# Miniprotein binders against a7tqs6: the designs that were tried, part 5

Target 1, 250 residues: a7tqs6
Amino acid sequence: MNEDGSVCNKILIAFQDNDQIANLKESVLGEVFRLDKANTNHDENIIKGLTWSTKYYEVRYDLYVDTFDDFEEWCKDLISSEYDDLREVLSGIIVIDSYTMEKDKIDQNKLLGQLGSVLQDKFFVFMNTNKDISQDVIDELNDDNSMQLTSDSGNSVEIINYHNVSNLKLNQYNEKIGFERVREIIDTCEWSGGHRVQTVEAKADSTDVDLESVFNRLKEARLKYLEIEDEDEREQFALEISNEFAEFLQ

## First folded at step 14 (miniprotein)

Design qM3
Fold by ESMFold2, fold request of step 19:
Structure qM3 (fold): chain B 250 residues (1-250), chain A 100 residues (1-100)
Amino acid sequence: as target 1 above (250 residues)
Amino acid sequence: MSTEELLEELQELWEEAYDTDDPEKFRELLERMLELAQEAMELAENTEDPELREEFREAMERLIKFIQRAIDAVDNGDLRRARRYLMWIELLMEIYEALF
């Protein structure tokens, strides 16, 4: 909840209903949210009072778990103005479904773009269960999606392969893939509230620099860095952040 | 009935609806929730601040719409869709709690 008492910090995760849905729920809820069958009923629609923890911060959130048959119908509902209040309180959305390259069926990529256009400062992940789509194709799709975003207010979907056929940990741009990329997105999303974790792993500078402030600044910078499409602007942004961080250490 | 008492009763009905496996009981609970939400919208007339009055009315209209969709889903035999709307109703009630 925000400091003004308004509602915040909800994550929507939605699974396309298929023969593997029980396995998908077990895997995704376990690997991303650390919710196993011993402590969580995976058939619940609402899981409240969760804590997202990193080395640097902790925050409270709630998880909303949906199941749908048809992505087009589900997505169009969520885009509609009747869901404005519901979307506002989300930190982000994760969809688990099979990505299709078939252009003569429902244009899934167009729908993903439309939903992204109404998600102001919210993460949007599509976890692809189609084993036939290579990581290089995923990377190209994500580059294309980022280039198509023409508004400062929207966000592009990030498509992430559920299956790691290549057994690699990083893509061609040296970025995390799979579940670890999903967790990285959540680690760096725009939460409301939270507090610095007193970590024994951090090496305190002998100066009076506030390490929590620096780490929060770095997390914000990573999100902005990932959103910059122009390579020259990315390089300049990275240099600015590097100089800023060096200033705090010196 | 005060708006706070009405919200408490809505929340109790919601919890019963969430916990039941009986489709007939589920539908009855949704109908009771619809009646309470309609009563809440009538109470919007008592709100002194015109902006708060309109905000409360719009919130109740949206809540009513989602409850009606849950009922329609039950009537169409689509209990999964009805439970999706129940999930959204919970979040709407949380979002609008301060208005009550």
Scores: ipSAE 0.855, ipTM 0.942, lowest interface PAE 0.5, mean pLDDT 83
Fold by OpenDDE base, last read:
Structure qM3 (fold): chain B 250 residues (1-250), chain A 100 residues (1-100)
Amino acid sequence: as target 1 above (250 residues)
Amino acid sequence: MSTEELLEELQELWEEAYDTDDPEKFRELLERMLELAQEAMELAENTEDPELREEFREAMERLIKFIQRAIDAVDNGDLRRARRYLMWIELLMEIYEALF
């Protein structure tokens, strides 16, 4: 529980149960959540008392680690009304699986869309392990999904490649990719309860940065960023937001 | 028992279930958790506030469903699903803690 008696922030990460993804689990947990190999008990489903640390804040969260062999069953459970209370306390979901472009597997994209619709303000990431899918294709898919977002339809899934085939650190739009993008999404997610502002050695005077205001602004900025289609406008907006937050944190 | 005592016992049984590698023991612990959740629901009928009573009843019904799903998963030999439901049962207990 948070200091205010609210439920501690929860992140769900779910892995497809196959040999390929099982071998990636340690790497994903290490790169995203900075978990040491020694702390990753492969059999533990719940990792409590973690701290997410940024330049601007620290927050406590618990990590729920799941595995599935049937993605459809797994999604249907989470979409169901029986999971309403559980979804409410989640900060977001990360799925690690192979993304398929096969038209006959309409089921994966449909399920991702359905789950995104019920997650609303929660972050939703699908980390693709399929090496045959280029970053350009992923960028197009994310753009298409973002365009389908109506104000009422919740958050669409963001597809992120696990692998970097191009050895580029940024996509064609100068956006972060891979684990850095996942971390950026989490940095901007909605957190509940007792945020410890990392007091950067801010000079003494301007006291009360309302953390809630900062988080709300980060959320708004994220949503607006995802709505921008033009690359130059995206870059300009990202720069403006970075400058705005730099000013807020001074 | 009070509802608070029932929650404590549920939490203890959950810890034992989480730490066990024996499917038979796991099932036994889940059955005991089911019995306690049912007892908690019966005790909730004594709540004077109708809104709180209904909220608690709904919470216990959800908890019972997840426990039953865990049992069914064990009975079907799907220990992965059983552990998933066990994971969610912990979160449900945390969410509903204030109702006990």
Scores: ipSAE 0.808, ipTM 0.922, lowest interface PAE 0.6, mean pLDDT 84
Fold by ESMFold2, look of step 18:
Structure qM3 (fold): chain B 250 residues (1-250), chain A 100 residues (1-100)
Amino acid sequence: as target 1 above (250 residues)
Amino acid sequence: MSTEELLEELQELWEEAYDTDDPEKFRELLERMLELAQEAMELAENTEDPELREEFREAMERLIKFIQRAIDAVDNGDLRRARRYLMWIELLMEIYEALF
């Protein structure tokens, strides 16, 4: 909770119901949130009082775990104005579902765009369980999605493959993939009430880092990235931001 | 009954609803929560500050709507959907706690 008493720091994670859901929950909750079956009931809808820790900060958050049958129905509810207060207290959303390339079934890309448009300053991850979609296709989808954002308050979905078919840690653009990318997104999202952490090694580095300044820089960089139309300029800007970000996380 | 005591009763009913696997008991608890939320909305009309009064009334209308949807889901045999609304009701109660 914020110092002024307003509610904050909630993460919504939602799983499409399928025969693999128990395995998906175990894997995703374990790898992303460090929750295992020995100390967490994976059938819970609400897990309170969790701690997100990095080398630089520690914050408290709560996890809301949902299950749905139909993505379109679930997504439309969450987009509606009746959920405005609920969306406002989220730090972000993670959806675990199969990404479809079939154009005549549902317009999943349209739904992802609509949900992203109502997630102001919130991370939005779609973890794709479809093994038939290569990392190169994922990379193209994410590039296309980031180019379609026209609002300074909206956010685009980032699609992340659940399955690591290549067994590599990085994609063709030297960017993190899989669970490590999900954790990186959460590491850098807009939190409230974080506590700065210093280690013995951090004292040797003599670096004082303002958590709110980092979040503001990331937010501003994301907006500037979306304003660049030229592909070559956009790639150069992304590399500059990645270098700046890498030095901060050192 | 103070609005603070009313919230405490809502939270206790919510916890009982969250813990039960008996659909008839679950529906009864939701009905009792609905009655308490309606009482809270009536008490909100006694708030002298017009801005706070409107804010509380709108919050209770939203809470009531989600509780009714949970009841409707039970009546349609969709217990999973009812429990999704119960999850959202918990978060709404947390968001609106300061109004009580």
Scores: ipSAE 0.855, ipTM 0.944, lowest interface PAE 0.5, mean pLDDT 83
Fold by OpenDDE base, look of step 16:
Structure qM3 (fold): chain B 250 residues (1-250), chain A 100 residues (1-100)
Amino acid sequence: as target 1 above (250 residues)
Amino acid sequence: MSTEELLEELQELWEEAYDTDDPEKFRELLERMLELAQEAMELAENTEDPELREEFREAMERLIKFIQRAIDAVDNGDLRRARRYLMWIELLMEIYEALF
């Protein structure tokens, strides 16, 4: 618990229980959360009192580490109304598994879509361990999912490749990939306000940008964006928000 | 017991369950947690505020359900699932702490 008695920020990470992914667990936890091997007791499901640090802020969070052998069963639990209170306090979910392109794809994608629909403002990442799927295919899938979500009220899963076959640090669109992309998503996630400590370095840049106000406005803007049913109004609103925040990126 | 004392005892039992590698001991601890959650729900009936009473009842019903699922998982030999539910029970106790 926080000093104010509020529930700390929580992140759920879940691994498929197979020999291939079991070997990746330490790497994922180390690269994403910067956990040392000494701090990852293999048997611990809950890692408390972690600090997420950026150039702008630090927050406290707890990491919940799960494993599943049946993705469908695991998803159905999290989608159920019994998990409403649990989902509310999660900042987001990361799944580590093999993405499938085959006909059985319908079930995985359907489950990902259903889970995304109940994770409204939470980050949702699927880290793909299937080496047969190229970054270009992943980029297309993310684009398609992003376009579908603009039409329906839900948060899309972002699919991220674990492997870097091309040794490129960026995709074809000059975007971050792999662990750096996962970290970037977490950097931009919604944290509980009581845990945000402005870093000393961010105090030195005298730009009077109330980052808290910017984040609150981004949150409000996102909520309002999701409420707009008209595609033209939605595009116009996105443009307005982009223009409003472009002043902060200069 | 007060509701606060029940939460403290639930937390102690949870820690013991989290630290045990013995499935039989794990099951025994979960059964004790179930009994405490049921007792907490009975005590909630004495709450004068009907909204708070209902909120607390719903919270305890949810907690009981997750504890029962953990027990069922142990009984089925699925210790992984049991530990998952144990993980969620901890988070539920944190979420509902203000109700005790």
Scores: ipSAE 0.808, ipTM 0.920, lowest interface PAE 0.6, mean pLDDT 83
Fold by OpenDDE base, fold request of step 19:
Structure qM3 (fold): chain B 250 residues (1-250), chain A 100 residues (1-100)
Amino acid sequence: as target 1 above (250 residues)
Amino acid sequence: MSTEELLEELQELWEEAYDTDDPEKFRELLERMLELAQEAMELAENTEDPELREEFREAMERLIKFIQRAIDAVDNGDLRRARRYLMWIELLMEIYEALF
């Protein structure tokens, strides 16, 4: 529990149960959560007492590691009303699986949409392991999903490629991709019980920065950032937000 | 037994279940957890505050449901699913801790 008696932040990460993805588990956990191999017991479903640290804050969280062989079953459980209390205390969900464009298979997009709709303010990431799907296709899918979100109160899934085919660190829109994008999403998620990291350099006299207000502002900023179509305006807005938070830390 | 004592025992059984690789022992521990959750639900009926009583009842019903699902998964030979439910049972106990 947090110091305030609230439930500690929880992140759910779920892996498809196949040989390909099983081999990626250590890499994903290491790159996203900076877990050392020593902390990743393959048989452990719960990793407690982790710390997410940024320049601005530090929060405690627990990592819940799941595996599934049937994505539909797994999604239906999480979408059900029986999981309402569980979803409420989750900070977000990461799914590691092969994204499919095949219409004849489980409508993965429909399930992702349904799950996104019940996650509301929680971050939701689908990390695609299917190498046949280019970053450009993923960017288009994310753009289409983001446009639908402006109409519905639910969070859309952000699809992120595990693989970097282009050796680029940024997509065509100069946005972070891969693990860096996942980390950026988590950096901007809603946390409970966060502590402001006193950066040694900023003698910020204002001890009373409401972390909740900072997180809400980051969330609002992210939403607005995603709504900006013009790349220059988007970069300018990102800079403005960065400056706003830099000033808030002063 | 008080509700607090029941929670402590549930937590102990959960830890044992989490650390157990033996499916038979795992099932036994889940059955004991089920019995304790049922006992907790019965004790909650004695709560004078009707809102708190209902909240606790709903919490225990949910906990019981997840424990039963874990048992069913073990019985079906789906240990992965059983461990998933065990994971959620831990979180439910954390969420409902203040009700005990």
Scores: ipSAE 0.809, ipTM 0.922, lowest interface PAE 0.6, mean pLDDT 84

Design qM3
Fold by OpenDDE base, look of step 14:
Structure qM3 (fold): chain B 250 residues (1-250), chain A 100 residues (1-100)
Amino acid sequence: as target 1 above (250 residues)
Amino acid sequence: MSTEELLEELQELWEEAYDTDDPEKFRELLERMLELAQEAMELAENTEDPELREEFREAMERLIKFIQRAIDAVDNGDLRRARRYLMWIELLMEIYEALF
């Protein structure tokens, strides 16, 4: 519980239960959440009292670690009204699975779309473990999905490749990829207000930075960033946002 | 028991269930949790505020559903699914803590 009696921030991460993805669990948890091997008891579904730290803030969160063998069943549960209260307190969801381009793609995409529709204001990441899918294809899929967000339809899933075949740190649009992109999404997620601590770098002279305003602005900035199609405009916007937050640090 | 005492007992049983590797013990603990959630729902009927009563009833009904699903999963030999529901039961108890 937060100091205000609100529920602490919760993140759900779910892994497909197969030998290939099981081997990635430690890597994903380590790279995204910076969990040490010692803190990842393989059998723990709930990891409480974690701290997400950025240049601008620190926040407390709990990590819920799930595994599924049937993605459809898993999605249907989360989409159901029985999970309304649970979805409300989630900051977001990360799914680790193989994205398919085959016939089952229609079903997977449909489920991802349905889940996204009920995850309004939450981050939703699908981390693709299928090595046959290039970053260019993922970028195109994300672009197509982002265009659908302009409708009254809920938050779209962002597909992120686990693998980096090109050893590039950025995609063709100069955007972060892989674990760095996942972290960037989490950095801009909607956090509950209870345990926000301004970082030492942010503890410069501006005593009155409304952290809630900062988070709301980060959220707005994320949404706007996703709406910008032009690469130069995106870069300029990212620079503007960076400068805006730098001013909060002054 | 007070509703607060019921929540404390539910939390204790949850911890025991979370820490057990024995499916039979796990099932027994879930059954006890189910009984407590049902008792809590019955106690909610005595709430004078109709809105709070309804909120608490709905919360307990939700909790009962998840506990029952965990039991069903154990009975079907799907311990992974049972543990998933156990995970959500913890979160539900946290969400509904203020109602107790």
Scores: ipSAE 0.806, ipTM 0.919, lowest interface PAE 0.6, mean pLDDT 83
Fold by OpenDDE base, fold request of step 19:
Structure qM3 (fold): chain B 250 residues (1-250), chain A 100 residues (1-100)
Amino acid sequence: as target 1 above (250 residues)
Amino acid sequence: MSTEELLEELQELWEEAYDTDDPEKFRELLERMLELAQEAMELAENTEDPELREEFREAMERLIKFIQRAIDAVDNGDLRRARRYLMWIELLMEIYEALF
C-alpha cells in the first residue's frame, strides 16, 4: 500500500503464448522494466516492489505478468464488469503479440478498441511482433486511432513495433519508437499515490508542482502534437511544450 | 476469528498456492481460500453499518467468484488460467484489505 493507504501502482503485461513471443519476454521485461534475468522467473506472475524512476519522480509499482493463447478470451475478461475494481488500480496494460492487418481478424482491432474504451486514463500499449508491418503503417494507425478519440472515449491503444526494421531511433514524425516509446508512455502515465519527487535540490522556491497537472498537461500536449500534420508546426509545438515544461522545472 | 485474522489466513493460503507446482495441492488450497472467503462474508453480516456491510459483501462475492474461476480452471486442466486468477485474487485482497 502507498503511504496514503491507496493500492500500490500496478502494471499488467501480457504475452501471447507462442515460441516466438516467449523468446522475446526476457528482452521486453529487460528493456521496458529493466529487470534482470534473475528477477524474471519464467513462472512468476507477480513482481513486487519495483521502482519506476524518471528525472522528475520515483514511484513504486508491482508488475503483473500474464500469458494468453486466446486474445479474445483474455480481452473479454478485462473488459467485463468483474474487472472494474482491478482496472481502477492498474496504471496501464501492455500486450505483446503479432498485430494483424488482415480483415478477417477484425476481431483484434475491435477488441483493442473495446479494451481501450474501458481503460480510461490508463496507458494501453500493444507491442507488435509482426515484422511485416512497417513503422509508417504503425504511425498511420496510431494517428487514425488518436483522431477517433472523441473527448469522451478512453485512451486508445498505442501500437508500437517491437522490431526496428529501419534501425531508426525515431519515426517519420521524430517521435520515439520501440522500447523508448513504451518507456515514455509509462513516464507520463497516471500514477497513484505520492510521487517521491526526486527533489533534486533545485534551489528555486518552485511551488507545489502538482505532478498530476504536469502529467495531464503532457497528455494534452501529446494529443495536440499528434493532431498536427505539418512537420514544421510539429517542431514548433514540441519546442513550445519543451519550453513550457522547462519553465515549470526552473 | 476476526475478519482481519481471516484475511491473514487467506494471504497465507494464497502464498502457498502461488508457490505450489502440484495441481492437486493447488486445488486444495483454493478450496480452503473459498471457505475462508465465505466465512468472512458470514461474519460481515454482523456489521452494524449497512453501507459497509454491503461493500464488504460485494467485495467477498467478487473474491469468491475469482477463487471459483481458479478452481474451475484447475479442474479443466488450464493451470495458466488458474494462475492468472490467482494473480487477480492477490490484487483483490489488496484492494479490499481496508474492509477487513
Scores: ipSAE 0.809, ipTM 0.922, lowest interface PAE 0.6, mean pLDDT 84
Fold by ESMFold2, fold request of step 19:
Structure qM3 (fold): chain B 250 residues (1-250), chain A 100 residues (1-100)
Amino acid sequence: as target 1 above (250 residues)
Amino acid sequence: MSTEELLEELQELWEEAYDTDDPEKFRELLERMLELAQEAMELAENTEDPELREEFREAMERLIKFIQRAIDAVDNGDLRRARRYLMWIELLMEIYEALF
């Protein structure tokens, strides 16, 4: 929750109902959210009070776990204006379902685009369980989705293969795939509130600057900026961040 | 009943509905939640600030709609959909908590 009392930092994860759903839940909740069956009831719809931690920040969030039969009907509900308040408090959505290349039965890509357009600055991941779709095809689909964005009002879906048939950690372009890519998306999403984590390693690196450290500082600054309620303090904080960024550009 | 007490009662009913595996009890709890949400919408008319009054009324209309959809799902034998609406009702109550 923001300091102004507005609700935030909810993740919706939804699984298409099938014979493997228990295994999918165990795998995805375990690998992405570190929720093991020993410490979490995977049948719960709501898991509150979770912490997302990186080397550079820590934030609190809640996880909403849904199941559905048909993606088209599920997606149309979430797109409707009656869900505007619910979508506003999400950090993002993860869907686990089979991606189809067959357009003549349902227009899955159209629905993915429509949901992405109403999600704006929130992440949208489609975890594909269809083993017939190669990583190269996934890479092309994601490139096409990224190039179709024409406005600030929307976000493209990122399609991520659940199955790693190649047993590689990176795609042909040396980009993360699978669960590691999902975690990377969550690491860099627009959280509200949070605090900087200072470690001995980060302190030891203060004499040298890398681009990854600068990006993490900017993300942390955004999280802290949203946490500050007083307008004068927010303006002072923004000025301090601008000065810090200028130092690293030298 | 104050608006704060009304929200507390809604949350207690929600928790009971979330925990029960009896469809008849589940439906009864949803009906009681619907009655409380309708009472909250009537109390919204007592809000002095016209903008907050409209905001509270619109919030309760949405909450009522989702509770009714959960009830309809139970009546159609679709308990999974009813549980999905119950999940959304919890989040709506959190979002609208400041209005109470």
Scores: ipSAE 0.858, ipTM 0.945, lowest interface PAE 0.5, mean pLDDT 83
Fold by OpenDDE base, look of step 18:
Structure qM3 (fold): chain B 250 residues (1-250), chain A 100 residues (1-100)
Amino acid sequence: as target 1 above (250 residues)
Amino acid sequence: MSTEELLEELQELWEEAYDTDDPEKFRELLERMLELAQEAMELAENTEDPELREEFREAMERLIKFIQRAIDAVDNGDLRRARRYLMWIELLMEIYEALF
């Protein structure tokens, strides 16, 4: 619990239980959450007292590490009303699995859509380990999913490739990819009432910046950024937001 | 026992369950947790505030369901699933701590 008696921020990360993904677990935890191999006891499902640090803030969070062999069963549990209270305290979910484009597995996309629909205001990431899916295909899928979000109140899953075949740091739209994109998503997530500590750098410049307003603005900015179809407008908007936050820190 | 004492004992049993590698011991601990959660439900009936009573009842029902699912998973030889439910039981206890 936080000092105020509120529940600490929680992140769920779930891995498909296969040999391929098991080997990626340490890498994912290390790159996303900056966990050292020494701190990743393979048997620990709960890692408490972690700190998420950005340029603007630090927050405490706990990491819940799960594994599944049946994605459908795992999703159905999380979608159920029995998990309402649990979902409420989650900041978001990361799934590590192989994304499938096979028409017969309509079930994966359907399940992702259903889970997204109950994860309102939570980040939801699917990190794809299927090497046969290019970044261009992922970008198209994310664009299609973002367009569907405008109609229904659900948070869409963002699909992110684990692999970087091109060794590029950015996609064709100059957006972050891979672990950097996952981190960017978490940077902009809704943190629960947990104690937000402004970083020393942020404290030095603006004693009066309502961190809540900054976070809300970051969220609004993210949503608006995702709605911009024009690449030049996206870049301009990203620059404007970057400048806005730089001015808030001045 | 007070509801606070029940939560403390539940937390202790949870820690033992989380640290055990013995499936039989794990099951035994889960059964004890189930008994405590059921006792907590019975104590909830003594709550004067009907809204708080209902909230506490619902919380304990959820806790009981997850404990039972953990037991069922152990009985089915699915220790991974049992540990998943154990993980969620911890979070439920944290969420409901203020009710206790």
Scores: ipSAE 0.807, ipTM 0.920, lowest interface PAE 0.6, mean pLDDT 83
Fold by OpenDDE base, last read:
Structure qM3 (fold): chain B 250 residues (1-250), chain A 100 residues (1-100)
Amino acid sequence: as target 1 above (250 residues)
Amino acid sequence: MSTEELLEELQELWEEAYDTDDPEKFRELLERMLELAQEAMELAENTEDPELREEFREAMERLIKFIQRAIDAVDNGDLRRARRYLMWIELLMEIYEALF
C-alpha cells in the first residue's frame, strides 16, 4: 500500500505460452524492467517492491507476470466487468506475442481494440515477435489506431516490434522503437500515489520543482501529443516538451 | 473471528498456496480460502452502515468468484490459469484490505 492507503502501482506483463516467447521472457524483463537474473525466478507471477526511476521521479510498483495460450480467452477475462477493480489499479499492460495479419485468425486487432477501450488512462503495449512484420507496417498500424481514437475512447494499443531488423534506433518518424519505446511509454504513464513521487534529488539548485505540476504537465503534454495529427507537428511538440522539461531540470 | 482476523488468515493461506507446487494441497488451500471469504461475507451482514455493508458484500462476492475460478482451473488441470487467478486474488485482497 501507498502511504495514503492507496494500492501500490501495478504493471501487468503477459507472455504467449510457446517456446519462442519463453526464450524472450528473460530478455524482455531485463530490458524493460531492468530486473537482475536473480530476481526473475521463472515461477514467480508477482514481483514486488520494484522502483521505476526516471530523471524526474521515482515510483514504486509491483510487476504481475502472466502467461496465456489462448489470447481471446485472456482478453475476454480482462475486458469483463469482473476485472473492473483490477483494471482500475493497473498502471498498464504489456502483451508479448506474435502479431498476425491473417484475417482467418481471431481478429487480434479487434480484441486489442476492445481491451484498449476499457483501459482508460492506462498504457497498453503489444510487443510483436513476428519477424515478418516490418517497422513500416507497425508504424502504419499505430497511425491507423491513433486516428480511430475519438476523445471518449480509451487508450489505443501501441504495437512495438521486439525485433530490430534494420538496426535502426528510430523509426521513419524519428520515434523510439523496441524496448526504448516501451520504457518511454512507461516513463509517461499515470502513476498512483500522487504527492510522494520522491523527486530524485536533482543535484541542481533549491528550486522546489512542484512534482505535481510536472506530472500534470506531462499528462497534458501526452494528451496534446495524441491530438496532433501532423507528424512534423508531433515531432516539434515532443521536442518542445523535451526542452521544457530540460529547462525545468536546469 | 473478526473480519481483520479473517483477512490475516486469508493472507496466510494465500502465501501457502503461492508457495506450493502440489496441486492437491493447492486445491485444499483454495477451498479453505473460499470458506473464509464466505464467512467474511456472512459477518459483513452485521455491519450497521448499509453502504459499507453493500461495498463489502460486493468485494467478497468478487473474491469468491476468483477463488472459485482458481479451483475450477485446478480441477481442469490448468495450473497456469489457477496461478493467474491466485495472482489476482492477492491484488483483490490488497484493494479490499480497508474493508476488512
Scores: ipSAE 0.807, ipTM 0.922, lowest interface PAE 0.6, mean pLDDT 84

